# Designs tried in a protein design chat: miniprotein binders against Mucin-6 (MUC6). Part 73

Target 1, 185 residues: Mucin-6 (MUC6), of Homo sapiens (Human) (q6w4x9r395to579)
Amino acid sequence: GHCSLEGGSFVTTFDARPYRFHGTCTYILLQSPQLPEDGALMAVYDKSGVSHSETSLVAVVYLSRQDKIVISQDEVVTNNGEAKWLPYKTRNITVFRQTSTHLQMATSFGLELVVQLRPIFQAYVTVGPQFRGQTRGLCGNFNGDTTDDFTTSMGIAEGTASLFVDSWRAGNCPAALERETDPCS
Short names: E, the ipSAE of ESMFold2; O, the ipSAE of OpenDDE; V2, 0.75 times the mean of E and O plus 0.25 times the DockQ between their complexes.

## First folded at step 16 (miniprotein)

Design pb39 (from gb6 with E33K; at its last look DockQ between E and O 0.92; V2 from the best seeds 0.83)
Fold by ESMFold2, look of step 17:
Structure pb39 (fold): chain B 185 residues (1-185), chain A 112 residues (1-112)
Amino acid sequence: as target 1 above (185 residues)
Amino acid sequence: DIREEVKKLLEEARKLIEEAKKAGDEEAVWLLKIAVRLLEEALKTGDPERISYALLFLSMALITAAEKLGDPKAVELLEKAQELLRKALEENNPELIKEAIKLIKEAAELLG
């Protein structure tokens, strides 16, 4: 399974459902019982342009009971707030550079993350087949059916990306915007 | 040339994967397999920058194994190799890559 976070706040789910959103928050990308220590993968979006609806990915965070690994657009990698030299490892996670523009996080539990640092900050999530039907968050539920990929944190399938995305906010943040301009103009 | 030295090091790394399997060192097996794939990918391009990043990873994988075996000489060689590789990247100096490969090969012989 593949989920991508690409420029302009575009997301493609594990079931290949594309969508776009406009929000400034930390969002849960992926939760699963397959991630040890109550692990979750999160994405941080911030304002990137002149209009209130332009947002972009600025960091990816892996959070568990033991680790808080942050990979940010300033190319600094931290764990629990401490900057780390790359390559870096814990017992079951390693973070390293493949090239000057790409970082990878590999794990022993079937999660892989590739981060493009330049020219624009993008992320690509890969999970093994053991994750099928066992994911939740912005990357969807990985069940082969795009009709329920917009399932909220309360377990309700929504028809719009903005309601779905807003439900996966991790913190106090403004609601996502769907449009940049007044539709009546 | 660097390409030929990397090919020789890949052969040694594959041997070390088999030794790690025999020793039951699952972490070393996992890390060394990643290192081998990174080196193979880097070799296809011949890009010294990609080679340097792959060798940095291999050095970390070997340090992990050396610490479990209690081999401080291997750790010392590998830490020096990492310093040279970081300098090679900072200065765009591929001759430091060759020196780092020699240290990594020496450390790998101590472990195998």
Scores: ipSAE 0.738, ipTM 0.902, lowest interface PAE 1.0, mean pLDDT 87
Fold by ESMFold2-Fast, scan of step 16:
Structure pb39 (fold): chain B 185 residues (1-185), chain A 112 residues (1-112)
Amino acid sequence: as target 1 above (185 residues)
Amino acid sequence: DIREEVKKLLEEARKLIEEAKKAGDEEAVWLLKIAVRLLEEALKTGDPERISYALLFLSMALITAAEKLGDPKAVELLEKAQELLRKALEENNPELIKEAIKLIKEAAELLG
């Protein structure tokens, strides 16, 4: 299974359902019992007026009990808050440069991530067959059925992307504090 | 010239994968397989930058093996190779890639 985050705010799920959203927060891309130590892949979006979308991917995060690996559009890779020289490895994860514009995160547990740094920050997620029907998050449930790809964090299948995306927000959302107040809205 | 030396390192990496399999070293097999893929991709392009990235990864895989075997000389050679490769990328200097390859070969011989 392949999931893509492209063009600032376009997503294609593991079951090939395309959608677009506008949001300024950290979102859960992928949770699965197949990820060790309560692992999760997350995406950080922030407001941008320069793309077709008003929001753009700015970082991808892999979080587990052992690691917090952040790959940012500024081409900085950190783990647990400390900058790392590439190539870098932990027990089951390695991050390295394939080309001047592409980084890869490979794992021993069937998850792979490719990030395009330039000209537009984009991410591509690949999971092995053991993940089939075992995924949750913005990348969908990988069960071969697109009709339930908008399954929320509460287990409800939605017909539209907005409620689905909002259900997968994680942690604090600085954008909420930065929102312009419209007294007439 | 550089391509032929990289091909020799690629063959050596494949041999090291088989030795790691026999030893039951799953981590070494995993890292060396990634190194082999990166080297194969780099050779298709002949791009010195891609070759440098692939060799940096191979060096990290070999450092991991050298640390497990307790060979500080191999670690030192590979760390020096990584310094040369980063300098090659910064300066766009393929001569430094040749120097790094010699150090990596020397380290691989110590590990084999």
Scores: ipSAE 0.785, ipTM 0.917, lowest interface PAE 0.8, mean pLDDT 84
Fold by OpenDDE base, look of step 17:
Structure pb39 (fold): chain B 185 residues (1-185), chain A 112 residues (1-112)
Amino acid sequence: as target 1 above (185 residues)
Amino acid sequence: DIREEVKKLLEEARKLIEEAKKAGDEEAVWLLKIAVRLLEEALKTGDPERISYALLFLSMALITAAEKLGDPKAVELLEKAQELLRKALEENNPELIKEAIKLIKEAAELLG
C-alpha cells in the first residue's frame, strides 16, 4: 500500500483515493496493530500564507511508546526532542539521507517513509501486505475499496473529506476546510 | 577511482549479509540490505554525494554489528569513516571519500 502527501494539501490513500484539505493541525496518517509499541505515523500541517487555503505539510512524526521521531521541513530530525545525526538508528527504525532532497525512514516491521524536502515538502508512506485491512487514519484502511476510505476515528463513514480529516486530529485545532480538486491537475 | 572501490565494498557487504544470515543476526541483515541497495543506486550514476550517503549508512550498519561483537577497533574505524564522509559532503572532496573507503574496508575485514 502506498499513501502520498503531495502539493502541500493533497492526499492519496492506500486505496488510491485522492482528496484535498486545508488544515493547521497534527493528523494521524496511520495507525495499525501491525505497528509495534502502539506506533502511529502523523502529519503536521501549518499555515503557509495569509489565507485559509494556504496550508502545507511541515513535518512528519512517528510516535510510539519508545520514540517520537520528527522529520521537519528544515531537515532537522529529532527523537524525543533531541536532534540526531543521520544516518540514525533506534531499535527497529532507521532514518537516513538517500539524496540531497530525499530522506527515508525504514523499519523492520513493514513501514517505509520517504520524505521529499524540496521544492515542496512531501511524504510517501509504504506499508507491507500484512497491513491490508488493518490501517486507519488519513491514509485510509487499505482494503481495496475507495468508497470507505473516509472512515472516521469512530468508525463512521463520511461523505466529505473535512469531517473525515477532522476526526483524525491529534490535538485541539481549527476545523479543516475541504476542496474537491484532482491532485493530479 | 571511487566507483571501483565502491564496487568492491558492495561485494563485501553482500558477503557480510550471508554471514549475518548464518549467524542469525536479523538486524545486521536488515541494515546491510539497505546499505547494499543504497550503494547500488549510487553506482548507477556515480554521484559522489549519493555514494557518500550510501557509505555513511554502510558504516552505521557495520558499527551496529561491531558493537554487538565487542570490537571497539572496528567501531573506531567506522566512526572515523563517517567523519570523513561528512567532511567530504561539506567540502565536495572526493579524496576524503577514498580515505573513508579504506577505513570501511579495514573494519569490514575485522568483522568478516
Scores: ipSAE 0.865, ipTM 0.942, lowest interface PAE 0.5, mean pLDDT 94
ESMFold2 (binder alone), look of step 17: mean pLDDT 84; pTM 0.833

Design pb4 (from gb6 with E5A K98L; at its last look DockQ between E and O 0.94; V2 from the best seeds 0.82)
Fold by OpenDDE base, look of step 17:
Structure pb4 (fold): chain B 185 residues (1-185), chain A 112 residues (1-112)
Amino acid sequence: as target 1 above (185 residues)
Amino acid sequence: DIREAVKKLLEEARKLIEEAKKAGDEEAVWLLEIAVRLLEEALKTGDPERISYALLFLSMALITAAEKLGDPKAVELLEKAQELLRKALEENNPELILEAIKLIKEAAELLG
């Protein structure tokens, strides 16, 4: 399964459903029982301009009981608030620079993350086949059905992205604006 | 010259993967396989920068193995190699990459 966060406000789910939203909060991208230690992947969005439609991805966070790994747009990588030199490793996670513009987080449990730093901060999430039908969050449920990707944190299927996205907020933030469009258009 | 040196080092890394498998060191296998992939990708273009990043990762992987084996000499060599590689990136100096490769190779031999 491949999930992408591109163009500042575009998301493509594991089931290849594209959508767009504008929000300035931290959102859960991926939760799964396949992630050890209550692991979750999250995305941080912030204002990139003066209008409500000017929002962008500014950081990606992997949070578990043991680690809080943050990859930010300023190329700083931290774990539990402490800056780390790359390449960095924990027990089952490693973060390293692949190219001048790309960082990668690799895990031993089937989660991979590629972060493009420039010209636009973008993220690409890959999960193994063992995650099929067992994922939740903005990246969807990875079950091959695009029609139920907008399932909220409470298990309710939504027809639009706004309520879906808002349900996966990791904090108390303003409501997101939605514009369902193909990110490739 | 760098490409040839990296190719030789790749062979050593592959051998170490096999040894790690025999030893049941799953962490070493996991990290070294990533290192090998990074080096292989870097060799496709021959970009010194990408090569340096790959070598940094390999060094980290080998340090992990060396620490488990209790080989401080190998750790020292690899840490020095990482320092050289970071300098190579900053200065765009390919000679430092070659020097780092020599150190990594020496460390790999100690671990094999």
Scores: ipSAE 0.872, ipTM 0.945, lowest interface PAE 0.5, mean pLDDT 95
Fold by ESMFold2-Fast, scan of step 16:
Structure pb4 (fold): chain B 185 residues (1-185), chain A 112 residues (1-112)
Amino acid sequence: as target 1 above (185 residues)
Amino acid sequence: DIREAVKKLLEEARKLIEEAKKAGDEEAVWLLEIAVRLLEEALKTGDPERISYALLFLSMALITAAEKLGDPKAVELLEKAQELLRKALEENNPELILEAIKLIKEAAELLG
């Protein structure tokens, strides 16, 4: 299963459902019983561009009882608040540079993250088959069901996607907006 | 020359993976398999920068093994290799990559 965070505010779930939102919060991307030590993958979004209606991915966080690994758009990698030179490893997790513009986080438990640093900060999450039907968060439930109501472009589903995103906030922050507006609109 | 040196180092890394499997060292197998993948990808591109990143990862995998075995000479060689690779990246100097490969190979022979 593949999940992507692209173009600042677009998400494609493990079941290949695309959606977008406007938000300035930390959101749970992935929680699963398959992740060790109460692990969770999270995405941090903040304002971007000249328009106040635009938001974009600014960091990806892997949090467990032992580690808080943060990969940010300024190309700094920290664990538990300390900056790390790459390649870096901890128990079951390693972070390294594959190209000048791409970092990878590899794990021994079936989760892989690829982060594009330039030209636009983007993230790609890959999980093994053991995660099927065992995931929750912005990346979806990975159940193979193509009837996800949160992903239709009809008016009801677009409002539902915003509520779906809000349910996965991991901090004290404002609710995601239903729509984005151009500066000229 | 660099491509051939990397190919020989790749063969040695694969041998170390088999030794790690026999020893039941799951961490070494995991890290070395990542290193092999990165080296194979780098060889396809021929990009010195990608080769440097792959070699930095291999050196970290080997340092981990050297520390478990209590081999300070292997650690010293690999740390020097990492310094050369970082300089290669900073200066765009592929000759430093070849020097780093020599040190990594020496360390791998001590560990193998």
Scores: ipSAE 0.805, ipTM 0.922, lowest interface PAE 0.7, mean pLDDT 84
Fold by ESMFold2, look of step 17:
Structure pb4 (fold): chain B 185 residues (1-185), chain A 112 residues (1-112)
Amino acid sequence: as target 1 above (185 residues)
Amino acid sequence: DIREAVKKLLEEARKLIEEAKKAGDEEAVWLLEIAVRLLEEALKTGDPERISYALLFLSMALITAAEKLGDPKAVELLEKAQELLRKALEENNPELILEAIKLIKEAAELLG
């Protein structure tokens, strides 16, 4: 399964459902029982234009009970707030540079993340087949059915991206209703 | 010839993967398999920068194995190799890549 965060504001789910949103928040990108230590992958978006509604991806975060790995567009990688030289590893996660513009996080539990740092900060999530039907968040549920990929954190399938995205906020952030421009239909 | 030196190092890394499997060192197997893939991909490009990043990863994988085996000489060689590779990237100096490969190969022989 592949999920992508491209062009600053575009998402394509594990089931190939595309959508776009704007919001200034940290969002749950992927949760699954397959991630150890209550792990979750999160995406951080921040303002990138002249209006409150224009935002872009600025960081990707892997959070578990043991680690908080942040890969940000300023090209700094931290774990639990401490900057790390690359290549870096824990017992089951490694972060390393593939090229001057691409970083990779590889894990022993079937999650892979590739981050393009430049010219535009983008992220590509790959999960192994054990994740099928067992994912939640902005990347969808990975069940082969795009009609329920917009399932909220309360388990309700929505027809619009904005309600779905707002339900996956990981903090007290402005709701999508504060946007001046909504690129989603 | 960086390309030929990397090919020889890949042969040693693949041998070490098999030894790590026999020793039950799952972490070393995991990291070394990634390192081999990165080096193979870097060779396809011929890009010294990409080769340097792959060698940095290989060095980290070998340090992991060396620490478990209690081989401080191998660790010292690999840490020096990483220093040379970071300098090679900073200075755009491929001659330092060859020096780093020599150190990595020496460390790999100590671990084999």
Scores: ipSAE 0.698, ipTM 0.890, lowest interface PAE 1.2, mean pLDDT 87
ESMFold2 (binder alone), alone request of step 16: mean pLDDT 84; pTM 0.835
ESMFold2 (binder alone), look of step 17: mean pLDDT 84; pTM 0.836

Design pb41 (from gb6 with E27Q; at its last fold request DockQ between E and O 0.92; V2 from the best seeds 0.85)
Fold by ESMFold2, fold request of step 19:
Structure pb41 (fold): chain B 185 residues (1-185), chain A 112 residues (1-112)
Amino acid sequence: as target 1 above (185 residues)
Amino acid sequence: DIREEVKKLLEEARKLIEEAKKAGDEQAVWLLEIAVRLLEEALKTGDPERISYALLFLSMALITAAEKLGDPKAVELLEKAQELLRKALEENNPELIKEAIKLIKEAAELLG
């Protein structure tokens, strides 16, 4: 399964459902029982221009009971608030550069993340087949059916991206702009 | 030719994966398998930058194995190799890559 977070706040779910949203919050990107230590992958979006529709990804966070790994657009990688030299490893997670512009986080539990640092900060999430039907968050539920990929944190399937995205906020922040979608490119 | 030296190192890395499996060193197996994939991709491109990052990762994977085996000399060689690789990236100096490969091979011999 592949999920992408690309420029202009575009997301493509594990079931290949594309959507766009505009918000300035931390969102749950992926939760699954397949992630050890109550792990979750989170995405941080911030304002990138002068209008409300100009938001972009600024960091990706892997959070568990043992680790808080932050990969931010300033190219600094931290774990539990401490900056780390790359390549970096824990027992089951490693973070390293593929090139000067791309970082990878690889794990022994079937989660992989590639982060493009430049020219624009983007993220690509890959999960193994054991995650099928067992994911929640902005990347969808990975069940092969796009019609329920907009399932909220309360388990309600929504027809609009904005209600779906707002349900996955992780913190106090304003709701995503409901009217803002990708108007023709 | 750095490409030929990388091919030789890739074969040694594959041998060390089998040895790590026999020793039950699951973390070394996992990291070395990643290192092999990174080296294979770097070899296809021939890009010194990708080669340097792949060798940095391989060195970390070998340090992990060396620490479990209690081989501080191998760790010292691998840490020096990483320093050379970081300098090679900073200076765009492929001769430092060759020097780092020599140290990595020496460390791999100690572990094998």
Scores: ipSAE 0.794, ipTM 0.922, lowest interface PAE 0.7, mean pLDDT 88
Fold by ESMFold2-Fast, scan of step 16:
Structure pb41 (fold): chain B 185 residues (1-185), chain A 112 residues (1-112)
Amino acid sequence: as target 1 above (185 residues)
Amino acid sequence: DIREEVKKLLEEARKLIEEAKKAGDEQAVWLLEIAVRLLEEALKTGDPERISYALLFLSMALITAAEKLGDPKAVELLEKAQELLRKALEENNPELIKEAIKLIKEAAELLG
């Protein structure tokens, strides 16, 4: 399965459902029992984006009980708050440059991440077949059915992206997505 | 010719994968398989920058093996190779890539 975060604020789920949102928070991209040490992949969005987007991806985070790996649009990679020279490795995760404009995070547990640094910060998530039907978050549930790709953190399938995205918000962020709703519609 | 030297190093990396498999070293197999993929992709382009990144990764994979085997000489050679590769990237100097490959080959022979 492949999930992409492109053009500042466009997402395509593992089941190939495209959507767009506006938000200034950390969002859960992927949670799964297949990720060791309570691992989760997250995306950080902020208002500093390309001209056609009000919000843009600014960092990708892999968080587990052992590691907090942050890959930032300023090309800094940290683990547990400490900057790392690439290539970098832990027991099961490695981060390295594939090209001058692309970083890759490879894991031994079936998760791969490619980050485009320039000209636009973008991320591409690949998961192995063991993740099928075992994922939650902005990247969808990877079950082969696009009609339930907007399944919220409460297990409810929504018809709109805004409620879906807000349900996967991590941390104490402002409700930026409210500005997209028409109170009369 | 850098491409020809990288091809020889690629074959050495494949031999080390087979040795790691025999030893049951799953981490070494995983890292070396990534290194082989990066080297193959770099050879396809012939781009010195891509070759340098692939060799930096191979050096890290070999340092990991050298540390497990307790071989400080191999670690020293590979750390020097990484310094040369970073300088090659900074200065756009392919001769430093050739120098780094020689050090990596020497370290691989110590580990093989």
Scores: ipSAE 0.775, ipTM 0.918, lowest interface PAE 0.7, mean pLDDT 83
Fold by OpenDDE base, look of step 17:
Structure pb41 (fold): chain B 185 residues (1-185), chain A 112 residues (1-112)
Amino acid sequence: as target 1 above (185 residues)
Amino acid sequence: DIREEVKKLLEEARKLIEEAKKAGDEQAVWLLEIAVRLLEEALKTGDPERISYALLFLSMALITAAEKLGDPKAVELLEKAQELLRKALEENNPELIKEAIKLIKEAAELLG
């Protein structure tokens, strides 16, 4: 399964459903029992301009009972608030620079993350087949059905992206705005 | 001739993977396999920058193994190699890459 966060406000789920939103919060991208130690992948969005439609991805966070790994748009990588030199490794996670513009987080449990730093901060999430039907969050449920990807944290299927996205907020933030725009435009 | 030297290191890394498998060191296997892939990708273009990143990762992987084996000499060599590689990236200096490779080879021999 491949999930992408592109163009600052576009998301494509594991089931290949594209949508767009504008928000300035931390959102859960991926939760799964397949992630050890209550692991979760999160995305941090912030205001990038003066209008409500000017929002962008500014960081990706992997949070577990053991680690809080943050990859930010300024290329700083931290774990539990401490800056780390790359390449960095824990027991089952490693973060390293792949190219001048790409960082990668690799794990031993079937989660891969590629972060493009320039020109736009973007993220690409890959999960192994063992995650099929066992994921939740903004990346969807990875069950091959796009029609139920907008399932909220409470298990309710929503018809709009805004309500879906809001349900996966990791904090008390303003409501997300939905924009129905062609992700290729 | 950085490419040729990297190819030699690549072969050595593959051998170390096999040894790690025999030893049951799953973490070493996991990290070294990533290192091998990075080296292979870097060799496709021969880009010194990508080579340096790959070698940094290899060094980290080998440090992990060296620490488990209790070989401080190998750790020291590899840490020095990482320092050289970071400097190589900053200065765009291929000679520093060559020096780093020598240290990595020496460390790999200690671990083999």
Scores: ipSAE 0.861, ipTM 0.941, lowest interface PAE 0.5, mean pLDDT 94
ESMFold2, look of step 17: ipSAE 0.768; ipTM 0.912
ESMFold2 (binder alone), look of step 17: mean pLDDT 83; pTM 0.826
ESMFold2, fold request of step 19: ipSAE 0.784, 0.789; ipTM 0.917, 0.919
ESMFold2 (binder alone), fold request of step 19: mean pLDDT 84, 84, 84; pTM 0.843, 0.841, 0.836
OpenDDE base, fold request of step 19: ipSAE 0.819, 0.844, 0.852; ipTM 0.924, 0.935, 0.938

Design pb5 (from gb6 with E90K E91T N92G N93D)
Fold by ESMFold2-Fast, scan of step 16:
Parts: structure tokens; C-alpha cells; sequence
Structure pb5 (fold): chain B 185 residues (1-185), chain A 112 residues (1-112)
């Protein structure tokens, strides 16, 4: 199965259902019992322009009990807050440059991530057949049926993307913190 | 003749994969199979930058094996190779890539 995060705010699920949304938080992209140590893949969105209607992917995060790997649009890779030189490895996960504009995160448990850094920050998720019918999050449930791809974190199938997306919001919402404009300029 | 030297490293990597499989070293098999794939892709494109990225990954896979075997000489050779490859990515100098390949070959011979 393939899931893509493209063009700033477009998502195509594992069952090939396309949708788009407005979002400025961290969202759960993929949860599955197939991921070791309570692993989850997450996507961070923030404002891309000067208006609130325009948002884009700014980072992808893989979080487990042992690791917090962050790949950002600034081309920085960190684990547990420490910047890493590439190629980099942990147990079962490695992050490396495939090309000057593409990073890959490969795992031994059937998950692969390709991140396009330039010209537009985009992500591509590949999962093995063992994940079929066992995924949750923005990438859908991978059951071969697009009609229930908008299943919320509470297990309810929604007809619209907005309720679905909001249900997968993680506790981190970096854009929710108000920024100071220079009040003395 | 960087392409011919890379092809020889591919053969060495494939041999190391078979040895790792016989030893039940699943981590080594996994990392070396990624390295082989990256080297094959780099050779298809003929892109020197892609060759450098693939060789950096191969070096990391071999460092992992060398540390497990307790071979500090192999680690030193591979760390020097990675330094040369990073310089090659900045300068575009093919001689740095050739020197890195020599060091990687020496390390691979020590390991296998």
C-alpha cells in the first residue's frame, strides 16, 4: 500500500481516496499493531502563506517508545531532539539520502517513507501487505474499500474530511501558539 | 573507472550478504541489501552524487559489522572513506570518490 502527502495539503489514502484539508497541528498519519513499540507516523502541518486558508506539510515524525525521529522541511533530521548526520541508524530504522532532494526512512518491519525536500516538501508512505486492514490515521484503513476511509479515532465513519482529520489531531499544535508581531517597530 | 570499481564493490557486498545469511545476522542482511539497491540505482543513473550517497550507506553498514567484530582498523578506514565522500559531494572531485572506494575495499577485505 501507498499513501501520499503532496502539494502542501493533499492526501491520498492507502485505498486511493484523495482529499485535502486545512490544518496547523500534528496529525496521526499511521498507527498499526504492526508497528513495534507502540510506533506511530505523524505529520506536522503549518501555515504556508499569509492567509489561514493555505497550509502545508512542514515535518514528518516517527514516534515509538525509544525513538522520536523528526524530518523537517529545513532538511534537519533529529532523534530525541539531537541533530543527526546522514546516513543514520537505530535498531530497525535507518534514515539516509537517496538523492540531493530526497531522504528515505527504511525499516525492518514493513514501513518505508520517502520525503521530497525540494522544490515542495512532500511525503510518500509505503507499507507491506501485513498492514492490510490494520492501519488507522490520515492514510486510512487499508481494507480495499474507500467508503470507510474517513474513519475517525473513535471508530466512526464520517462523510466529510474535516471531522475525520480533526479526530486524528495529536496533542501538539505548534501553530496554536500566538506569535508576537513587533509591537515597537 | 569508477563504475567498474563500484561493480566490484557490489560483488563484495553480495558475498557479505550471503555470509551474513549463513550466520543468521539479520541486521547485516537488511543494511547490506539496502546498500546494494542504492548502488544498483546509482549505476543505472550514472549520477556521481548518487554513487557517493550509496557508498556512504555501504560504509555505515560495514562500520556496523566492524564494530560488532571488534575491528577498529576497519572502522577507521570506513570513517575516512565517509569523510572523503562528504568532501566529494561538496567539491565534485572524482579522485576523492576513487580514494574512498579503495578504503572501503580494504575494510571489506578485513571483514570478509
Amino acid sequence: as target 1 above (185 residues)
Amino acid sequence: DIREEVKKLLEEARKLIEEAKKAGDEEAVWLLEIAVRLLEEALKTGDPERISYALLFLSMALITAAEKLGDPKAVELLEKAQELLRKALKTGDPELIKEAIKLIKEAAELLG
Scores: ipSAE 0.741, ipTM 0.904, lowest interface PAE 1.0, mean pLDDT 83
ESMFold2 (binder alone), alone request of step 16: mean pLDDT 83; pTM 0.825

